VHH binders against p49116. Designs and how they scored, part 2

Target 1, 238 residues: p49116
Amino acid sequence: EGPLLSDTHVTFKLTMPSPMPEYLNVHYICESASRLLFLSMHWARSIPAFQALGQDCNTSLVRACWNELFTLGLAQCAQVMSLSTILAAIVNHLQNSIQEDKLSGDRIKQVMEHIWKLQEFCNSMAKLDIDGYEYAYLKAIVLFSPDHPGLTSTSQIEKFQEKAQMELQDYVQKTYSEDTYRLARILVRLPALRLMSSNITEELFFTGLIGNVSIDSIIPYILKMETAEYNGQITGAS

## First folded at step 1 (VHH)

Design ba8 (framework vhh_brivekimig_d4)
Fold by ESMFold2-Fast, scan of step 1:
Structure ba8 (fold): chain B 238 residues (1-238), chain A 119 residues (1-119)
Amino acid sequence: as target 1 above (238 residues)
Amino acid sequence: EVQLVESGGGVVQPGGSLRLSCAASGFTFSSYGMSWVRQAPGKGPEWVSSISGSGSDTLYADSVKGRFTISRDNSKNTLYLQMNSLRPEDTALYYCARYTPGLSFRDYSSQGTLVTVSS
């Protein structure tokens, strides 16, 4: 049987909205985040093992893990996105909103803690110098998580996750042969992804959406979208 | 060159029905998902419904589920919104958009069609 991922699945190219405004606004941040989310879902759709699980299972998996995939994408694309600048702009917007709206201190604390956790995660990945192949397999490990509530076909999902782990191990041992503990350092970063709230991610990055439509509601539509629409000008993904 | 022209709005009593139409030109209509977006007086824009390019998949805002039906005729480059059991809170200017939920909209009609549910 062939590998879980092909060389095409290592390619993950985010095209940012152009031009970049002098001062970041919620629309630019939302468009950037939306492009990354679409790129992440398109990436998942292209995996033959994912397609083999069937449409209902595909929808359930992505609904359960989109925040983890999105966060890995933020870390992988942090430089092209100028993520630190985006996070600084979000913090500035939060501080400015406090002056007009009397937001609770508890809510501000929760949002700031989320930003801090996100920064720590991205910094740890950058310090480990995670390459494109490693990111592809980390995303696959996250995608093929058999332990989310309500999933069917869990034995098959678990086998795909184990295959992803084995192929990542083979790659790391071949490419970074002198660093015996590299795989362990990488894998221990993954549990932190599940501690991050998808609701707060939506608030930080998707505030510019029209109406109060949730990412959870949009996922089935995006997964069923024709390839021509993904390659359209509205997505900006390459 | 992309043009979207809405029609079919009007005044209707609560519980009534209206059918909105959007005539599209300047692009390959069947290759794009289409959406209806509304803006009530004094409020921001609200996404209402979307339909895939082929017409096989539809999405609805929770506020309109079971009452509104989105459809399209690719041979006529026309998008439709059938609105049943209308409520006063459905009063808004309705826009046709070449828009995918989850993204900031790109091609948004400037005209819209007014729907007023009163008395």
Scores: ipSAE 0.221, ipTM 0.609, lowest interface PAE 4.4, mean pLDDT 84
Fold by OpenDDE, second read of step 2:
Structure ba8 (fold): chain B 238 residues (1-238), chain A 119 residues (1-119)
Amino acid sequence: as target 1 above (238 residues)
Amino acid sequence: EVQLVESGGGVVQPGGSLRLSCAASGFTFSSYGMSWVRQAPGKGPEWVSSISGSGSDTLYADSVKGRFTISRDNSKNTLYLQMNSLRPEDTALYYCARYTPGLSFRDYSSQGTLVTVSS
């Protein structure tokens, strides 16, 4: 069998909405997040091994790991997205919109802690100076996680994950031969992703979705969307 | 130039039905997901329903699920919305758009078609 990932899977270019508003409103944040989500899902879809799992398994897999993929995407695209500014805007919006009858003190604390965890994770990834290949393999490892409940073909998923891990190891050994512990440093960041709530992520980034569409409900739709349709939506191309 | 022209609106009693149409031009219709959006007086735009380019996948807002059906005929470059069991709260100007939920409203009609549900 050939490699799990190719050079084509390394490219991960997010196109931000333009123009950037002076004030980052909920719509801009949601649009940016949505574009990242679509990019992440279409990236996953472009992997032959992912396609080999079948539509049902694919959908279940993405539903299980979309938050982790999204978070890795945020880290990878943090500079292009001006993530710090977005997060600040989110905090401001929360502060301005928090109603005593809508959110409990405990919930506010959970949301703020989540924002903190997200920022810390992205900062940690930046400090490690993770490159495009490493991100691709990390996303693959996260994507092909067999330990989510309700998954089918777990043995095959596990094999794909192992393959991703091995390829990452080989890449790091070749590219960063002088840094003996780089692989370990990178991999130990992954548990942090499991500490983050998908529900809170959805609340923070996707509140601006018209009609309150859930991420779970839209994932099958995204996975089936033609690339041209996505591109047309973000660029306005006819 | 992308053009979207809605039709089929009107006045109907509660519990009644209407079928909206949207004629599309200026782009490869079958390559893009389409949506219906509505705007009630004094309210912001509300997403109603979406359909994939091929027509194989559909999404609905909770407020219309089970009552509305979105469909399309790619050979005619036309989008449809079958509205059954209409309610007064469905009263709005209805727009078709080259739109997927979560992404920007880049291409939508400026005209819309008015649906009024009243006894």
Scores: ipSAE 0.287, ipTM 0.657, lowest interface PAE 2.1, mean pLDDT 90

Design ba9 (framework vhh_brivekimig_d4)
Fold by ESMFold2-Fast, scan of step 1:
Structure ba9 (fold): chain B 238 residues (1-238), chain A 121 residues (1-121)
Amino acid sequence: as target 1 above (238 residues)
Amino acid sequence: EVQLVESGGGVVQPGGSLRLSCAASGFTFSSYGMSWVRQAPGKGPEWVSSISGSGSDTLYADSVKGRFTISRDNSKNTLYLQMNSLRPEDTALYYCTAGLYSHPFSTYDISSQGTLVTVSS
């Protein structure tokens, strides 16, 4: 019954906090990341197929894949966010934590490996010059993953994922007709998203903003948020 | 012009209770989620609680769950925070803000004077 995604689902516009501080701080980084997370979840809730699965399934899907959606969003919005500058600030903070002996060497190693994986992923997407339609379908493939533990309606979720894959294939074949292997190059990037720890993403991007509140606890709240509240959250009151 | 005025702070003993109020004006209060944020001496802002515009959904920081209750009266354009079983670590300047945690926790979004809560024996 029609395409999985419409043209409205291709538009993904991140509004950065203003003004940007002279020196990057945890609050600015967390505010920027929070806006991206809210935008990503609003994007997901706007999909008719997603709505059709029902509230409980919606919550379970987003809880399972928010880190993958967030990472795709980081790659898509890397220029708008000045992501390289944010990652450099995080690395500097991490170096200072080593100097103060606040973190174990094993923890530092885990965090640095995560940053390297994130940089590699964003660089690979940039090198492939992934467009807005491709990002929208990659996010849909990730969102409609039937293989997360505890999911109900797995056959319907799988059907939506297959529809997303089919529509991505049709788009790539029509738009990049001369690049026979483009779809394969894009799809082999997706497994890397599951190797990145959601706990480390939370620590890097959300630790200073939400205190001890987990992303897991805010997901149901954001999904139930009314349009006026969402708009206030994205643009701020002026 | 958005204005937020916090009140209800004071000095209380550990285990005591306080009710904070936030009077809002200059915007359609019922259309916005609201949050409470606190700042302890020498520390950055910490999010405490949020409530949806309708009041149907609430969210709490782990440190205050079971002790604090956020509520609102849209007919009076007022936000409340009921604080029970107060601890010395709850000592802070408390702020209300329009919006949910991405906006209220930025240092650029907290412009009101706040209300001081001191928990001491």
Scores: ipSAE 0.000, ipTM 0.212, lowest interface PAE 12.5, mean pLDDT 81

Design bb0 (framework vhh_brivekimig_d4)
Fold by ESMFold2-Fast, scan of step 1:
Structure bb0 (fold): chain B 238 residues (1-238), chain A 121 residues (1-121)
Amino acid sequence: as target 1 above (238 residues)
Amino acid sequence: EVQLVESGGGVVQPGGSLRLSCAASGFTFSSYAMSWVRQAPGKGPEWVSSISGSGGYTLYADSVKGRFTISRDNSKNTLYLQMNSLRPEDTALYYCARERSYLFGTPQDYSSQGTLVTVSS
């Protein structure tokens, strides 16, 4: 049959909210992050193999891996997002909160440690100069993870993951033939994604969501969204 | 000083429509997410809808999804709630609220005034 991913799945273009505010605030950060999350889920929805698994399996997979997909997206779109500037603004906010005794020191420490892990991951990916094809296949490997609790169709999910791994290997060996160990260096980065807390990612990037709305609760809605409704939300059109 | 002033409430028949407005002053309106919260007689406050600072992201309570539309005009510092297909259970005092920026886990601040919406049975 054909490849798991087409050239259209390599294209991953984040459109940032405009204009950028003079001072970064939680709502601009949340809107930027929401656009990346929507783009990531729309990317997943467009994969024929993903569609073939069915709605219930699709929802379970994305609920299990959204933080890993989102983090890969942050690394891939770090320049477009000015991620270093966003993280610096968050750090400044946290430092001001501790000085004003608004948040516990223990909580601030947990959040700061998460920021440092995120920075290390993004720096590692940048240092490896991961290209668009490599990001697409890394996202596919993460998406088609058969080992999350409660999944059905695990044999089919595993086959899609193996296909993603095989196609990544073929791409890297052909494109970077002179760098025999490149694939190994890329793949050893993936376990770090599972060490990152989804709850802390929600606090950092999605605090602008009102009424204790969790990412788990909105995932089914994003996945069921008509293309026009999805585009309306990411472009600001109603 | 932050001020939020709601208007547009009234009495309507079931299936009718109303548009609520909230005039904001004393802060940079476009930098804050805004929400609508309602309180029915004898009940606690219920979140209705939220909109991001730019208007690019909106959220709705399941009870109003498909019937209500939240919007904002940042040039006029005004928040809107278009309410269609109104039901008796939508009867409540409606408040607009501002979420504080740069503070994780910030509570929503509600106006003390509110605007009354009454849907006759």
Scores: ipSAE 0.000, ipTM 0.148, lowest interface PAE 10.3, mean pLDDT 81

Design bb1 (framework vhh_brivekimig_d4)
Fold by OpenDDE, second read of step 2:
Structure bb1 (fold): chain B 238 residues (1-238), chain A 125 residues (1-125)
Amino acid sequence: as target 1 above (238 residues)
Amino acid sequence: EVQLVESGGGVVQPGGSLRLSCAASGFTFSSYAMSWVRQAPGKGPEWVSSISGSGGYTLYADSVKGRFTISRDNSKNTLYLQMNSLRPEDTALYYCAKGSTLEELIRKYPYFDYSSQGTLVTVSS
């Protein structure tokens, strides 16, 4: 079998909503996040190995790891998204909610800690200067994680993960030959993704968009969408 | 002004069939994807199906897949939904929507622009 990923899987271009508002409103944030989510899911879908798992398995897989994929996407697209500004806007919105006594103290703490973790993770990735190939392989490693409960075809998933890891290793060795420990430095960042709550991520980025609908529930639909749909290109002439 | 007028609803028994129509005006129909959405009493709106402008691509909710067929006639500016093997849970007001991607539907959920009256489908024994 050929490589798990090809050069086509390295491209990860997020298109932001236009125009950017003078102030980042909830709609803009949610739309931006939605686009990233769709891009991430469609990226996964573009991997032949992912397709080979079948719809049920790949759906379950994405349900298990969408937050991690999304977070890696945030890190990768942090500049184009102006993520720091988005997060600041989210915090400001939360502050308003706090003033209105809509959140418990404990919940506020959890949300703020999550934002902090997210920011720190993205900053750490930026400091490592992770390139497009490395992000692609990291996403693949995260995607093909066999240790999520309820997955089928775990042996095959594990095989794909191993392949992703091997390819990453080869790439890093080839590209960064003078940095002997780069692979380790990169991989050691992955555990941070598991510390992040999917529920809080959903609340921060998607509540204004999907209301009472869960990301979990819409994942199957996202995976079935045409790639052009979320870009507004489902129409031939608009 | 964009106008969408749904028709074809009615009362049918379980296992029955209906064909809904949506007459569109006020825009270049063939240039836009079209969707069907439904809202059951006491429930939020649910996306049912979408079709590309050219009709070359169709998408269905899992709940209706294999039973419903979306189609369009661009020469008539009309969207269709063939509903077969109807179930009581299909009972709802059915609306057509212009250019509605899933993203747009999700974004608008649960507040759709109900400029149209919809067409009522009742499935009961």
Scores: ipSAE 0.008, ipTM 0.306, lowest interface PAE 8.4, mean pLDDT 86
Fold by ESMFold2-Fast, scan of step 1:
Structure bb1 (fold): chain B 238 residues (1-238), chain A 125 residues (1-125)
Amino acid sequence: as target 1 above (238 residues)
Amino acid sequence: EVQLVESGGGVVQPGGSLRLSCAASGFTFSSYAMSWVRQAPGKGPEWVSSISGSGGYTLYADSVKGRFTISRDNSKNTLYLQMNSLRPEDTALYYCAKGSTLEELIRKYPYFDYSSQGTLVTVSS
């Protein structure tokens, strides 16, 4: 009966790798993205409602929505990440890559369209001036999506999603009472997250040598990471 | 301060098995993910397997999946690698490594805190 999210779940602070290189490179971009992904998963696993669903359900939910959570995180942390600069560097790298024939041209087109969609999404969120509470509840709405295949406890997941929607509505109506249509403007942005391919997100932010490991494969590992281990990874200290 | 000591290597026939051990000291073992990395003669390091601090989750390189099993005993500060159905291409010097970032797990270019001698595994007739 308590709130779905506490003040601790509103706090979302990304610690960037230091120092920033003079010229952006794949290692810096991958490390920055990895820290954001770790932060996003740690955020999800800290929610009592999420924990209550059990390990198998938790893993299935995050595997299904990590790209949506990551993209919301990119939008929320765009300024601290200098995301526009990172995207420009990726575009430059991509344009310098092999475009030998028509075979690679289709993929380049798909990646460029994805970058444009991502930029539009982040710009829309920035223009709406989405605050930390709104981001926390939007993340909860996408996390507690009952419509992913293979899920158990779908009725409970749906109840948590509806609770997130209700608490977001209550927050927006109370905090932005003068803007009657704010909630609608925020919510109509969410479907765009599902139109962005997780495979392309992997290519953009985990470019280089991803090898035979996907983000899906490492999610169970991250979700079971001890707090001390997680803190070591996110701060980069050893 | 961190010290890692690998053991358990040896010569084995193709199809055979070996169990590697890594004794860790100088850090809170249970607070860190641990990995096995190998280096074949004349080649660069190759990530083999990782295990979370709690032991709850494991990851494997495609080349060893189904044949190798990583495990740990946090009460003894020891990491293990059970190697079954060994192939000549598994011949390498095997190192254990403390911790890894998500980037390292994804990219397979591990930045490891390892300076030990490793343990040699030779698979030959």
Scores: ipSAE 0.000, ipTM 0.222, lowest interface PAE 11.8, mean pLDDT 80

Design bb10 (framework vhh_brivekimig_d4)
Fold by ESMFold2-Fast, scan of step 1:
Structure bb10 (fold): chain B 238 residues (1-238), chain A 120 residues (1-120)
Amino acid sequence: as target 1 above (238 residues)
Amino acid sequence: EVQLVESGGGVVQPGGSLRLSCAASGFTFSSYAMSWVRQAPGKGPEWVSSISGSGGYTLYADSVKGRFTISRDNSKNTLYLQMNSLRPEDTALYYCVRDFYSGLTYPDYSSQGTLVTVSS
């Protein structure tokens, strides 16, 4: 009966590892990305509608959409992360790998195309000047996607997605009343998120994970954390 | 001041058992997830196990799953690692760390660790 998102769900503040090293390394990139992933999952788990779906459905939804949520988070936090600097360092490393013949040309091409798609997405969002409320609702639309294979409770998920779409429309029409086509310009950006490979995202941003661990394996752990535990560790780590 | 003091390490024969303890002070222990991380001679750090602040959720590295059990006693501010069916490859310096999940970030190794040697 209430709104899908509260004012607390608009707040999305990433705290970066400090200090940024003079030369970017895989561990700094991985720690920065991990903090954004944790923030994104904690954001999702704090939504009452999400909690109401139950733990099994919550895990399945986040496993299906973590890459889309993460990419939206990259766009939203691009400035605080110095994302352009991180991507430039990755590109420089890839170009040196071509020169030294350390990686296959086909793999380098796939990764470079992924970086290009990511840059294009982030640039489009920046050009549109997407605000915090718009990002919150776009993340909700992505989170409550009923069309991923293998999901249960799809009717309930679809209703929450429709509620997110309705509330975004109401917000944009009231806040940007003179820009009749703003909502359409925003929504046509979303399909690009599904074209980006989660495997390539994992390779680019999470290659510094200690031990043989995957994003799929950590999702249930993060979703079951206590709020105080999460907040204490994120604040203490900063 | 945050302090973590590991104990319980020693020399044990293959197939043996050891119980490691970590005494925590200087912070609200129950508010933090805790992890065990090990570093074998000449190797980088390897995440072993994590436990949520409440103790309600645990996670294990595939190499130790079924053999090791992580637990905590929040009333005593103490973390435990019960190690059964020990193998020579478990030989390492074991660290207690305060973090979300050691597999995602490099832990703060402010403690001295406790040495576990599996050999006859």
Scores: ipSAE 0.005, ipTM 0.300, lowest interface PAE 11.1, mean pLDDT 82

Design bb2 (framework vhh_brivekimig_d4)
Fold by OpenDDE, second read of step 2:
Structure bb2 (fold): chain B 238 residues (1-238), chain A 122 residues (1-122)
Amino acid sequence: as target 1 above (238 residues)
Amino acid sequence: EVQLVESGGGVVQPGGSLRLSCAASGFTFSSYAMSWVRQAPGKGPEWVSSISGSGGYTLYADSVKGRFTISRDNSKNTLYLQMNSLRPEDTALYYCARTPEYLLRSFGMDVSSQGTLVTVSS
């Protein structure tokens, strides 16, 4: 039985739409987010262990964790995406909506808090200087979470998660031998992902593109998209 | 305003070929990946194929792989779908869409395009 992840799973290259507009419009944001979403899901699909779970279980698993996976992707691709700028643009858009009285005060608060959580999480990951391997393993740990309701093959999922954790541990020990507590520092960031609302994430990044269609509903379709190698985004070319 | 107009549909016998076209306007065509989706009678929408803005990267559904070829001419703002070895199960309304906007079409949310009908029957 080989490792859960290979070097091929470490590569996570997001290609942004080109050219970047002078001001980030909703379409640009949504397309960027969609590319990341696709990349994330196709990444998951490329893992043999993921494939071994079967289509139904795979779909359920991704449905359960797509927000967390996406958020890790945001953190990992924050520089390439100019995430700070994107978030600022989203806030500006939100402000416009506020002025139009389209959102309740409570909803505004929830959305703003969510944006804050996203930003803080990404900043914290940047501060930790998480590398590509660590991100890959973290994503695997998040992906193979057995504690989501309604999952089948939970024992097998748990085993995969454990394997991901062990491989991460080995990697950190080997690569960062002088930093005894690095693994712990990394892992303690994961709970923050569970505090984030998938619904709000969907609203922030995808409403302009997907409309009333939920991410949950389209996940099976994304997973069915055929790609031999997901390197470089097909969703836009300069 | 973004406009996509499909054409090229028709009635063909099994094993026949058709070439669909999609004329695009209202946006920088070369900057967007494009997709074909189809909806068969009584069935949900199905993603068929996608192509990158430059045309250098293509994706296909398993159901059409090896039979269909997606291409584009950016100088003409036109997307194409060459369909060979057509089967009765390929019968559907075919729509083009900007990627990832094809998802909207896949769920019947895009009402701006009428699609082009492909009927494969003996």
Scores: ipSAE 0.019, ipTM 0.357, lowest interface PAE 5.9, mean pLDDT 86
Fold by ESMFold2-Fast, scan of step 1:
Structure bb2 (fold): chain B 238 residues (1-238), chain A 122 residues (1-122)
Amino acid sequence: as target 1 above (238 residues)
Amino acid sequence: EVQLVESGGGVVQPGGSLRLSCAASGFTFSSYAMSWVRQAPGKGPEWVSSISGSGGYTLYADSVKGRFTISRDNSKNTLYLQMNSLRPEDTALYYCARTPEYLLRSFGMDVSSQGTLVTVSS
């Protein structure tokens, strides 16, 4: 069969919109987040094992796990995105909203707890110095999760997840041979991704959306896009 | 260098139809998703519809689904919006926007345009 992922799947390059503006705004944050989300979905659809599951299964999997993939992407691209600066700007806005009684204090507390969880996750991944191969396989483990409600082909999905776990184990053991507990330290970070609400992620990073367009509505569209269209948009090759 | 020019707006009675056009220049048209965005008097911008670079994939706001059809002719660098069963609530300035594939909303507009006015009244 060969490996689940090829070297092309390890490469994960986020291209940011134009220089960061002097004053952060919802447009810049949403454009940056949208680019990462698109890159993450294009990464997933390029995996032969993922393609083999068929379009309906592909859509269901990504709808179930996009927040986990997105959060892993935020951690991997934190420096490129200046994520800490973006989160600081959001926190400042929320604190001002509390003082002006514009938003419910309970809702703001919930959102602040989400930001703290996200910061802790990204910090833990940075401290572990997770490399590109490790990120690729962690994303594959998350993508091929057979335990989301409503999924079909769960036995095949589970097999691909097990293959991802085995290949990650092999890589870590060979590359970090003197760090016997590295794989365990990495894997225990994954459950935290399930504690982060996709609704709150959408509120934080996609708040500049207008109309009734949601991430769920965009997923099938991106997954059916031709590769040439994606390359033209993301690389600016026009 | 990048230019977007809308046309086709006008006054129409409720239940009528209009076809909007957007002429694009200064970039490789087929490489970009395109969107229609409208702004009604006294309201903020509202995303209406988007179409992929190839024209193979389309999205619509719930308020226009089944009534409006977005299309494009890449050989003519032109974007279209066919509007049927028009309602007074559709009265707005309509803008076309060059949009990256992952930004199918008005906030992701890459360029601003002059807009074309659509008025639905008796």
Scores: ipSAE 0.011, ipTM 0.369, lowest interface PAE 9.4, mean pLDDT 83

